# VHH binders against Probable 3',5'-cyclic phosphodiesterase pde-3 (pde-3), part 16

Target 1, 352 residues: Probable 3',5'-cyclic phosphodiesterase pde-3 (pde-3), of Caenorhabditis elegans (q8i0p7r281to632)
Amino acid sequence: RYDTRELDTDPDLAETAVWSFPIFQMSRKHPQTILSRLTYNIFQQAELFRIFKVSPIKFFNFFHALEKGYWEIPYHNRIHAADVLHGCYYLSAHPVRSTFLTPKTPDSVLTPPHPHHQHSSIMSQLSTLELMALFTAAAMHDYDHPGRTNAFLVQVEDKKAILYNDRSVLENHHAAESWKLLNKPENHFIENLDPAEMKRFRYLVLEYILATDLKQHFEIIMTFTERLTEIDVQVETDRLLIGKLLIKMADINSPTKPYGLHRQWTDRICEEFYEQGDDERRRGLPITPYMDRGDAQVAKLQDSFIAHVVSPLATAMNECGLLPILPGLDTSELIINMEHNHRKWKEQIELE
Short names: E, the ipSAE of ESMFold2; O, the ipSAE of OpenDDE; V2, 0.75 times the mean of E and O plus 0.25 times the DockQ between their complexes.

## First folded at step 6 (VHH; framework vhh_rezetamig_d1)

Design e3 (from t17 with Y101W; at its last look DockQ between E and O 0.79; V2 from the best seeds 0.00; counts 0 for: pae E 2.02 > 2)
Fold by ESMFold2, look of step 6:
Structure e3 (fold): chain B 352 residues (1-352), chain A 123 residues (1-123)
Amino acid sequence: as target 1 above (352 residues)
Amino acid sequence: QLQLQESGPGLVKPSETLSLTCTVSGGSIRSSDYYWGWIRQPPGKGLEWIGHIYYSGSTYYNPSLENRVTISVDTSKNQFSLKLSSVTAADTAVYYCAREWIDSEGWPEFDYRGQGTLVTVSS
């Protein structure tokens, strides 16, 4: 099935350090294995196989089973999982300008070698256990998603909504079911973690997955903003908060991508929304806004999403220097793309 | 094996509407991965992209034609269609339907194309 020699030399995976990673082209080449291939590459780049003595057999058993459990629906599928994983890798791997990631001033008793212009990556500030938890959580975060919103599941009294008492229904479902899958002996690639590492890994994975519930969006941004002047990367709860920002930004990244990638994700989420609207009509329920295929409001949906959800997070991260800035640019490519895409949607609204 | 086949009248009078249908066989038009597009080649000219449609109904058109073009999809028939209104002799071309994707900047590419159908605009 998997030949690690072939995966180690795959030229398509050489672009993981690029924000515009061609996720859809890669997925067309590897429709059944995009997630496991990408996760393998990222684990190798972070040396996680060596550090944690990860069995390649159990690793591929788990991540292949995980990607098989994503539904064949337009948006919340294995391609989205791989895209979020790529986003977590990209955002963590590049040097950023944030001062709380800059090495502390050396002891003045012995002057260090000449001052250097130093930028460090978020990846260099997280422990390797925290990195493994972040990347694993990204792959898991939408596992077994049915293409319906939490509000819909609550309204129709779905058995998942009953089980989780209407609170973070999908996010709890993703975490619980993916963890059950991981615990199968043939999938248990974390078997060599000691008991303290195992407990910490589980805690981190759950915190990252649950952070993707958009009901917590502004609370997480506000918590970060209130802590900003006191952030210390030597404090594990501050590192956890930074990791939550990474997976959240990766989860809603589409408006910050070049237009062609953004447009494809938009077409996909709109069709998935229309499928919910069709289901609502069949049940005699009011059709949720933006989910009526007979009254498409795509530009208004995207304008609202960018203005009220994506921009607040991206701007908060950019203003404190947590977004990579490529040589030759005045600001992050993510901000440039987001402003471009937002302008296009606003212009479309004016023409309607 | 995926096949695309254009059909429709080969002769259209000036000022009328050009109408073509593409029938997709060997695969489903309900694909999240692809767009369904129309391309034309006027005599002695290069290829000109007309537009494409996602199976949800979302359409994207060449700006130079967008005021005259309508692309539609009928998933129950596994077909998509082109209408080009107010035609002139300049619209005489070989018309192709295609399965397309887009690059990171939004430019269309294709992997499967129909054999093409000549449409002549003449009185």
Scores: ipSAE 0.613, ipTM 0.866, lowest interface PAE 2.0, mean pLDDT 91
Fold by OpenDDE, look of step 6:
Order: sequence, then structure tokens, then C-alpha cells
Structure e3 (fold): chain B 352 residues (1-352), chain A 123 residues (1-123)
Amino acid sequence: as target 1 above (352 residues)
Amino acid sequence: QLQLQESGPGLVKPSETLSLTCTVSGGSIRSSDYYWGWIRQPPGKGLEWIGHIYYSGSTYYNPSLENRVTISVDTSKNQFSLKLSSVTAADTAVYYCAREWIDSEGWPEFDYRGQGTLVTVSS
């Protein structure tokens, strides 16, 4: 089913190091295997196959089964999962200027950061198990998503909402069902982990998936901001917090992408919202704001989303130096793109 | 196999509105992966992108034509349409409907298009 030689020479996969990763192009070429292919590449780059003696057979069994479990809906599909995975990889793999990652040498306080200071990557500060958990969680985080919000599921008393007591309904569902899938013998690619590693791996995967719940968005940012002066990458809880920021940023990364990608993601998410609005209408429920197909307010939606959700997280991460800055630039590409895209939406609002 | 077919009048008077419809067969217009676009080729000139629409109704137009162009979609009929207002002789061209995608650089590309229909603007 998979040819690793072909995967190793895939020109699209060679682009994983760029933020403008051609995710839709790859999806058109590989509509059924984009997630498993990308995951393979990232695991190879991080040497996870070798380090954890991962069976390629079980690996591909799991991640192909996983991507097949994503619905063919406009946004929360396997392409989105792959995009979030790519985001986690990019954000972790690139050198960053974070003060948390530079060993506080007593002498470094006095010497202005020489432009050539070798910036370390977040990846270099995380354990290999933490990395495997982060990437796996990214792939899992929206598994079996029905294309409806938690609020909708609660409103209609969906079985999942009842099962999980109206709390992080989707995130719990994604985590539980994807883990059941992983535990199947043919999919159990983590079989060579020792019991302690297995427990730790599960813990991390769950924490990362649950962190993608937007209800916890500001709490996580606040926690990070409050601990900013005390953050130590040698502390496991701080590494977990950093990992949560990465997957959260990756999950809402669309406005930080080049306009061409951002536009496509915007169209997809709006369509999915409209589908929920249609469902609400059919049920005689009030239509959720911005989900009325007959009253499209795309620019206002994006303005609000960027201003109140994406920008706070991106800014927090940028200020502490957790966002990559490419050589020759003074500002992270993520910030540049976000500001550009946001400005375009504001201009659109003025024209309307 | 996906097929696109243009339909509409081949002759339009100056200052009037050009109206074309594209009928899609062999596949659904309700695809999250593609846009549905219009392009034209004036005599002796290259292809010009006019605009496209997502099946949700989101439209994007060539800035040079934006004030005159309206693209709409009817998912129930598996069709999308072009209206170009205030036409002049400069709008004489072969018009094509196409299935489009946006490349990594943000440019529209297409893999399927209709056979094209000549629209002549003449008094």
C-alpha cells in the first residue's frame, strides 16, 4: 500500500520545512493518504521510527485507519488534521529566539544577543516521547468530527454530549475513539514502549487533544503568561504547556498562513458553519452567529476570530520568542501573514 | 468523467449584460476541493481569468473586471453562471468555464474546462 522509497522522494513532503506548505496540492494528489504520508515524513525526520522501534506496518495501519475515520466534510477533515500536524512540526522544528530555550549562562546577560547566536528549536528541548505524542495528538485531535460545534451537540442533546456531560464533548470523543483505534493489535505502533513510556505517552496525547478545546483557550494563554518568568524547559509541566501552545496555534493557524491558503481554509470553515446553520434552522433552533448561509458575514467572522482568538495566542507566543523567524526577517512569518490577512478583512468590512 | 459545458447567447449588444451558464456533469459542484471559474480568450490575445466561486457562494473576481462581474452558483442544478455588465467590443472573446484550484502562490489553476463559447459584442 505504501512505498517508503516513493514517500522519501515525494517533492511535496520536501516542503515540510516551509510555513506555506502546499497542503491542498498534496491533498489533491493524495486525497486518501495525505495524513499518513505526512505523518510518516515527520516521524522519519524526528527519527521516531528508529528510536521507538516503530513497526512501519502497524504505523501505516493506524494512521491510514485514522485518516479514513475523518469525515468528508469541508473543514474538520483529514486535510485539517494534516495541516495541524504540519503546524506542530514546523513550530517545533525551527530555531526560535525564546529566552526559555537559551541556557542562562551567567555571561549571556551582559552580551547583547549576537545575531549569530545559535537559536535552539523547541524540538531540541522536548523528549522524543513528547514529540511523538505531540505529532500523534495532532493527527488525532479531530478524529471522527461530525462538523458541528460542542455548543450545537449540547443544544440538541447529542449522545456524545450526554456521554461526556456537556464538557469538551468533541475533544473527549476524538481522544477516546482514536485511542481505541490505536489499541487494536494491528494498529498498535507503540507496542515497543515500556509500561511507563506507554502511560506517559497516553497522558500527553490526551492533554494535547483536550487543549484544543477553545473553551480553554484563554485559560491556557493566561497560565502561560503568568508563568512566563518562571518557565523552565527542564520542567515537564512547562514542556507540556509549551506543547499545548504549539498544537493550539497549529489548530487555529489559518490566519497566519499566506492569503491563498487562508482564503481556502476560510471558505471551507464557512461552508461547514453554514451546514450547522442549516441544521439549526431545520430543527427550529436559533441560528448561531455567522452560520446563516443567507446572511454571510465572512469578513466580520474572520475579523473577530483573528482579533480575539488567533492574535492573543500568536502575540503571546511571539513576545516570548516561541515563533520562528526566518533568516533575514525581523518578524515571524506567522505575524506578518496574520497582520496582512487581518487588514484585508478590515478593508472588506469597510467596503460592505 | 467530469464535463463542463457553457451555454448562452453568442451575440450581445454594447452596454448590455453578457450572461452565460456552465453546466457541470459527471461530478458534483458541491466539492470542497475546487472552485468554479470563468476564463476568456479574446481574439489574438492570451487567456484572462475573470473570477471563480466556491460552492458555498464565496466569489473572487479579477480586479480589472470586479465592478462588472457577478458569478453565481446553483448547487441544486449543478450549475454556475457569469454575468458581465456594460459590455464593449473589448469583451468579445471565447468564454470558458472551468474547475479551478488555488496553487501555493495563490494563483488560480484549472484541470477541467468547457469547450468554450464565442461571445461577440456587436451593435
Scores: ipSAE 0.869, ipTM 0.941, lowest interface PAE 0.6, mean pLDDT 95
ESMFold2 (binder alone), look of step 6: mean pLDDT 85; pTM 0.859

Design e4 (from t17 with D33E; at its last look DockQ between E and O 0.94; V2 from the best seeds 0.00; counts 0 for: pae E 3.4 > 2)
Fold by ESMFold2, look of step 6:
Structure e4 (fold): chain B 352 residues (1-352), chain A 123 residues (1-123)
Amino acid sequence: as target 1 above (352 residues)
Amino acid sequence: QLQLQESGPGLVKPSETLSLTCTVSGGSIRSSEYYWGWIRQPPGKGLEWIGHIYYSGSTYYNPSLENRVTISVDTSKNQFSLKLSSVTAADTAVYYCAREYIDSEGWPEFDYRGQGTLVTVSS
């Protein structure tokens, strides 16, 4: 169905290592296959097909089925899944300045360690199984999302909220349904993992997906900052914690993108919020703040989101050297973009 | 095939409001990916972007025109509109409606455009 030679040489996919990757332009070219195409490229770059003997047929069966299962809603669609996957790749692939990522033993499959003052990437410190789990989890993380919040699902007593006892309702749903999809024989691209690898892969995928529940946001940040002086990349739980930071940063990345990308994501999430507000109105429920299309408060929403959610994570990662810094810059472009975008929203509030 | 058609008065008096409507056919204005925009070309000059609207109602305007421009959308009629207030002779131009996307550098570009309608500002 897919021509792997075309995918291997696609010049549009050659820009995956750039933070400003033109995700919407790529989606316009491949509206039904953006996620599977990007996942293929990233698996090739990380040599995961070779290392784990991944069947290309089962790989494409799974990732195409996965992306078809994302709804045609403004924000939580297959483009968002691809965007988060790209973010995980970008954040893991570039050298970072953190001293606890200085190679202690050579176990990276992508780059060998180098002597003194060489920066290493997070990707070089994770095992290849951990990388495959991270990238797969990123693709799965919002599977079958209905465009409604956990709080909404709890309030209306949705079947998912009942099943998961009001806790991480969507994130449990994403994990469970995407795993069921993966386990279908025609989709089971991990069939060549041995039993120990299989159990480990499942554990990692579940941990990464569940980490995207924003109810866990500050706990994960706090756990990281409390352990910062003790972090050892040879310890599996410390590598898992770093991976959780990557997928979380990727999941909420929009304010750290150039403004043109950020505003498109903002327009999309606002419309999805307004669709929930419309649903709340139809049901006679109080309309959730920021979800009333008749009383748009976009700048206030973005100011609050950046100040209270994105900036705490991005700043914590930047201060310990976990964010890539391009040559010629004093800090990560993520921080530069975030401060620029935050300033624009604050100025908009002042005009209102 | 998607088609865009401008409509509205071709003559507007100075200090009045220029008002145009764009009717979209062959596709839905309710698009998560695209914006609905207005551009103009004054006589003998290049294209000037006026602004665009997302179907949710979010608007973005050229800063040079921001204080005088209002773009609105009516999804039930598959239409969007332009109002430009306090016009002068400098606002005489061919006005086009367009379906736009934001390019990789953050600038609006279009892939479909109407035939254009000349609006003359004169007493």
Scores: ipSAE 0.428, ipTM 0.795, lowest interface PAE 3.4, mean pLDDT 90
Fold by OpenDDE, look of step 6:
Structure e4 (fold): chain B 352 residues (1-352), chain A 123 residues (1-123)
Amino acid sequence: as target 1 above (352 residues)
Amino acid sequence: QLQLQESGPGLVKPSETLSLTCTVSGGSIRSSEYYWGWIRQPPGKGLEWIGHIYYSGSTYYNPSLENRVTISVDTSKNQFSLKLSSVTAADTAVYYCAREYIDSEGWPEFDYRGQGTLVTVSS
């Protein structure tokens, strides 16, 4: 079913190191296996197969089953999951200028920042188990998504909302169902973890998935900002917090992508919102703002989303040096793209 | 197999509005994967991208034509349409509807297109 030789030579997978990863091109080529293929590549790059003696068979069984469980809906599909996974990989793998990641050598106070300060990557500071958990969580984080918001599910008293007591309904659902899938013997690619590792792995995966709930967005940012001066990558809780920021940033990364990618993601998410609006209309419910197909306000939606959700997180991460900056640039590509895209939306609003 | 077919008048008077419809068969316009676009080829010239529409109704136009172009979609009929206002002789071309995707560089590409229909602007 999978040819690892072919995967190892896939030209699209060779581009995982770029932020403008051709996710849609890859999806067109591999509409049913984009997630499992990308996950394989990332696991290989991080040497997770070797380190944890991961069965390729069980690996592919799980991640293929996982991607099959994503619905064929406009946005929260396997392509989105793959994009979030890519985001987590990119953000973790590239060198960053964060002061948290520079070993505080006692002598470093006196040496002027040598231009060649070897910037370390977040990946180099996380354990291999934490990395595996982060990447797995990224792949899982929207598993079996119905294309409706938590608020909608709560409003209509959906079974999931009842089950999870109206608390992070979707995120709990994604986590629980994907984990059940992982626990099937044929999918259990973590079988060689010791009991302690397995418990920790589960804990981390759950924490990362639950962190994607936008209801917790500002709380997580505030927690990070408050701890900024005390963040120590040697502390597990701080590493977890950093991991949460990564998956959150990856989950909402569309405005930080080049315009071509951002545009496509925008069109997809709007359609999914319109579908919810249609459902609300059919049910005689008030239509959620920006979800009325008959009153499309795409520019205003994006302006608001960038200003109030994406920018706060991106800025927080940028200020502490957690966003990669490519050689020759003074600013992170993420910030450059975000500002550019945001400006375009603002200009459109002025024309409307 | 996906098929696209252009329909509309082959003759339009100057200053009038060119109107074309593309009928899609063998596949649904309700696809998250693709855009639905219009391209034209004037006599002796290369292909010119006019614009495209996402099935949600989001439109993108060539800046050179943006003020004159309107593209719409009817998902119930599996059709999308082009209107080009204030036509001149310069708008004489073979018009194609196409299924489009955006490449990695952000440029529109197409994998399927209609046979094309000649529209002549003449008095």
Scores: ipSAE 0.819, ipTM 0.922, lowest interface PAE 0.7, mean pLDDT 95
ESMFold2 (binder alone), look of step 6: mean pLDDT 87; pTM 0.870

Design e5 (from t17 with S32T S58T; at its last look DockQ between E and O 0.78; V2 from the best seeds 0.75)
Fold by OpenDDE, look of step 6:
Structure e5 (fold): chain B 352 residues (1-352), chain A 123 residues (1-123)
Amino acid sequence: as target 1 above (352 residues)
Amino acid sequence: QLQLQESGPGLVKPSETLSLTCTVSGGSIRSTDYYWGWIRQPPGKGLEWIGHIYYSGTTYYNPSLENRVTISVDTSKNQFSLKLSSVTAADTAVYYCAREYIDSEGWPEFDYRGQGTLVTVSS
């Protein structure tokens, strides 16, 4: 079913190091296998197959089963999962200027920072197990998403909401169901982990998935900001926190992408919101703001989302030097794109 | 196989509104992957992109035509339409409806289009 030689020579997969990764082009070419293909490439690049002796058969079984479990809905589909996975890889793999990532060599106190300070990547500071957990969590984080918000599920007393006591309903669901899938013998690609590694892997995967709940968005940012001066990449809890920031940023990355990609994601998320609005209407519930198909407010939605959700996280990460800056640039591509996209939406609001 | 077919009047008077409909068959307009667009080719000129619509109703127009163009979609009929107001002789062209995607550079590209319909603006 999978030809690894073909995967290794896929020109789209060669672009994983670019923030403007052609995710939709790849999806059109591989509508049923985009997630498994991308995951394979990322695992190969991080040498996870070799390090953890991952069975290619079980690997592909799992991730193909996983991507099949994503619904054919406009936004929270396998393409989104692949995009989040790509985001996690990009943000972790590229050199960053973060002061926490520079090994405090005792001797570096006296030597003026040589301009050629070799910027280290976040990936170089995380363990291979942590990386595997991050990438796996990214792929899993929206598994079996119904295209409705937590608030909606709670409002209608959905079975999932009841099961998880109205708390992070979707995130718990994604984590639990994807893990059950992973535990099937044919999908168990982590079979060669020792018991301690297995426990840690599960812990990390769960933490990362749960961190994608927007209800925890500001709390996580605040925690990071408060600990900024004390962050030590040698400390597991700090690495976990950094990993949470990565997956969160990846999960909401659309405004930080070039306008062409951002626009497509915007159109998709709006349609999914409209579908919820339609359900709300059918049920006689008040329609959630920005989810009324008959009163489309796309520019206002994006303005609000960028200003209150994306910008706070991106800014926090940028200020601490966790966002990659390409050679020759003074500012992260993510920030440049976000500011540009936000400006465009503001201009549109003024015209309306 | 996906097919697109343009329909509408072939003659429009100056200052009037050009109206065309595209009927899609062999596939659904309710596609998350594609946009539904209009392109035209004036005599002796190259192709000009007019605009496109997502099946949710979100529209994007060529800035040069934005004030005169309205694109709409009817998902129940598997159709989308073009209205171009205040037409002049400069709007005489073969008009095509197309299924569009955004390329890696952010430009609209099309993989399917109709046969085209000539619309002449004449008094």
Scores: ipSAE 0.879, ipTM 0.945, lowest interface PAE 0.5, mean pLDDT 95
Fold by ESMFold2, look of step 6:
Structure e5 (fold): chain B 352 residues (1-352), chain A 123 residues (1-123)
Amino acid sequence: as target 1 above (352 residues)
Amino acid sequence: QLQLQESGPGLVKPSETLSLTCTVSGGSIRSTDYYWGWIRQPPGKGLEWIGHIYYSGTTYYNPSLENRVTISVDTSKNQFSLKLSSVTAADTAVYYCAREYIDSEGWPEFDYRGQGTLVTVSS
């Protein structure tokens, strides 16, 4: 049983608004409750308990059951879920410079702009239902992950691959199993949503979780880029697209973190990959690139991942003003960190 | 109750290789959350971080020592090891094994440390 007074005053949780939030330190302090504690803090900051009349009892029942269902594997565990949730909060909570986040209205020709303009946060442009769906989806997004890739599950004809016809196998699994967990009466913290809100909430959660399938990565970026000049935050589908960018950036955030956080995530994903490679070897299958523990290629993996996956998304978001630029910086700290970490990996390749 | 115990020769001749083993008990070396490190304290000086290893085999070394250091892990024995080559009298120190974590900048910290073992480099 959680003590909300302790949670409301936890000084470590007061730092959720910084990109370098010490997620691993927090997890070492609360190894079984990191996700539920962070989710509670974020729901409180967004006033979601009050707005949607969320039962604290059912809330904790669900989010604790959710975090217990993450496996004790190196990367795709409850710490990753909490980290992605934190990323969604950070990216939505800070002012951003994007002009399309304001309602599209004709500029007044009769009054000049005020000399001191404040930027809006993405959070202020999303509905509170959309925020709750985004944060809930972030917590759910890798639920019951076995530490194997979609391609592996397809190749070995895993029951999940058969069920989902080889399409977004894990992402469908995460969504379906976490929703079943939510649907249990003792876990149903969204019970007070009206029918329209419930249908919209489910739709949004499913869209956010499915967007984390990296097969959708470039399609989502392209869709955003094509619509950039026509985006209208008063249109629900445009807000959904922005939310998809947030959860995707949060999901692959590691290269945009300070080196110490990035290094820890790298060590973890590499071991999880090596566990798949060991399994492939035992089965007599070809070992997937980068997954052979006897032939580590970490710097090449990270160089490729940053150059071909993370940088395209982060740069697209930065160039249109969707990444926070904190006071005292001339660009997003995500970009600064990513370029720093990328240079370190490229230097390591040159030494090999 | 996690415990770390250093073992190995306490006397090493100059130019030879210092070799130590740390045995971990009361917990598994296959820990996703931690690194397994070596730290030393030369007489009259502060602690000097030598390096650490993740249980996957990935290593990180103090740049000042990196060309002489090898850290390895044997998960089947729940042990990790240090080899420091080409030793001199400057390598005389108390050597500790430790369970470590790192901060956001990448600096190592420890929460468990062995009792330490004195290694003397002497002719």
Scores: ipSAE 0.611, ipTM 0.866, lowest interface PAE 2.0, mean pLDDT 91
ESMFold2 (binder alone), look of step 6: mean pLDDT 86; pTM 0.865

## First folded at step 7 (VHH; framework vhh_rezetamig_d1)

Design f1 (from e5 with E109H; at its last look DockQ between E and O 0.93; V2 from the best seeds 0.00; counts 0 for: pae E 2.1 > 2)
Fold by OpenDDE, look of step 7:
Structure f1 (fold): chain B 352 residues (1-352), chain A 123 residues (1-123)
Amino acid sequence: as target 1 above (352 residues)
Amino acid sequence: QLQLQESGPGLVKPSETLSLTCTVSGGSIRSTDYYWGWIRQPPGKGLEWIGHIYYSGTTYYNPSLENRVTISVDTSKNQFSLKLSSVTAADTAVYYCAREYIDSEGWPHFDYRGQGTLVTVSS
């Protein structure tokens, strides 16, 4: 089913280290296996197969089953999951300038900051189990997404909304159903974890998935900002918080991508929103703002999203040095792209 | 196999509106992966991108033509159309409809296109 030799030589997978990863090109080539292929590559790069003695068979069983469980909807599909996974990998793997990632050696108080502060990666500060949990959570985070918002599900009293008491309905659903899938014997690629590791793995996966709920967006940012001066990567709770920031940033990363990628994601999310609007209309419900196909306001939607959701998180991460800055650049590529894209939308609004 | 076919008048008078329709067969316009575009080739000149539309109705136009171009999509008929207003002799070209994908840099590429139709602007 899978040829690991082919995967190891895939030219698209060789580009996982770049932010402009050709996610749609890869999807067109591998429309049914983009997520499992990318996950394999990332697990290999992080040596997770070796470290945790992961069965390749069970691994591919799970992640292929997982990607099959994503609906063929415009945005919250297996391509999005793969993009979020890629984002988590990129953000964790590249060196960052964050001051709290440097171990406070007692002697460092007296030594003037040596100019050669070796930038460390977030990946180097997380345990291998935490990394596996982060990447797995990224792949799982929108599993079986129906292409409707939490608000919609609550409004129509969907069974999921009732089951989860109108609280993070989708995120709970994604986590619960994907975990059930993982627990199938044929998919249980974590079988060699000890009981303590398995409990921790589950805990982390759940925390990361639940962190993607936008209702918690500002709370998480505030928590991070308040703890910024006290953040210690030796503390598990702080590592968890950092992981949450990574998956959240990855989940909303579209405006931080090059324009060619950003516009495609924009078109996809708008279509999905329009489908919800159509559903609302059919049900005699008020149409949610920006979801009316007959009154498209794409530029305003993106302007608002970038200004109030993406920029606050990206800025917070950038200020603390958690965003990668490529050699030769003074600013993170994410910030450069975000500002460029945002400007384009603002210009569009002025023309309308 | 995906096929695209242009249809419309081959002759348009100056100042009038050029109107073409592309009929897609062998696949659905309701594709999340692709855009549906128009390109043209004037005699003795290279290909010029006119614009494209996503099946949701979102359009992107060449800035040089933006004020004169309207692209629309009819998903029920599996068709999309081009209107170019205020035509001049400079708009004489072979017009192609195409399925397009966008690269990471934002450049349109096409993997399928029609045979093309010559539209002549003449009095």
Scores: ipSAE 0.899, ipTM 0.957, lowest interface PAE 0.5, mean pLDDT 95
Fold by ESMFold2, look of step 7:
Structure f1 (fold): chain B 352 residues (1-352), chain A 123 residues (1-123)
Amino acid sequence: as target 1 above (352 residues)
Amino acid sequence: QLQLQESGPGLVKPSETLSLTCTVSGGSIRSTDYYWGWIRQPPGKGLEWIGHIYYSGTTYYNPSLENRVTISVDTSKNQFSLKLSSVTAADTAVYYCAREYIDSEGWPHFDYRGQGTLVTVSS
């Protein structure tokens, strides 16, 4: 139904290798198909169609059905799903300076990898099944999101909160519903996986999606930090941990983007928050902090989010060499952008 | 078909407040994808961006004007407005309302614009 010649030659898709990928421009051009277009491009670059004998017809059936199931809400929509998928691709595809990743060339066997010479990408260290699971999980990770927080769903005793016993309510919902969608025969693009591959693929997808629950944020960072000196990329559970860091960083990426991208994501999440606050007011509930349209405190929200959530993850990944560092830079562009954006928000607070 | 139409007084006295309204038709001002902005062009000069508003009420202004500018939105009327206080002859210009998007550095660009309305600051 899509023309793969058009997708293979689209100049906007050629920009997937840059952190400042113009996700909003791309979405304005393709408002109903941004996710399936980007997923196709990434699967093609990773050769996943060939390796796993993926039916293009079932592939497009699934990813188009998936993107249709994202709601028309300001933030947790198909554009966000595509943005997280792009982040997973970018962070995995570029060479990184980490000393625990093995270089591509065996010539370096006699000398341990140096942070500034011949580096490999995280993508080169993951299996192709793990890559397919990571990219698929990124596309799925917020499927059928209603624009309300887990805490809100618990407070109002939503049926999803009851079903999942108040634990990772949305993340379990995203995983369960997207998997049911995938299992429909017309959508089942993984039909050619053997039973062992299928079981492993499902396990990985579930682990990646569930890792996006911010209640697990510091536990995942601490687990990685405590294990760092013993990380071995030949161990499956260590590769899984690295993949979790990738999808988490991608999921909260906007403070690490150039200001124009960061600002647009901020405007969108704030409106979605205000819609929850309006709903709380209608129900006679206390309005959640930062969600009151009549008491907007955007700069304080962003300062807190960067300082307490984004920066701990980004600096942990940067300090161990897991973030790409482009030629000519001393640190990752993610860190440079984050510090710039954080400084702008702190200055705004002082003027208020 | 999206259309934007400026309205308001064409003459404002010095030191008073310039006030304009933009009415949006053929589309909703509650767009998640776009911003609603004001641009002006003084006689014989280039375009100057004044500021814009997201439909949530969040505003962004040209730093050179921001202490005098207020942009507001009324989603129930599908309208947004400009107030520019303490005007001088330098504020004489054609004023346009526009639908805008921003680039990766945060600079605004427009894809739809009104026909413009001349506002003259004169005693």
Scores: ipSAE 0.586, ipTM 0.857, lowest interface PAE 2.1, mean pLDDT 91
ESMFold2 (binder alone), look of step 7: mean pLDDT 87; pTM 0.873

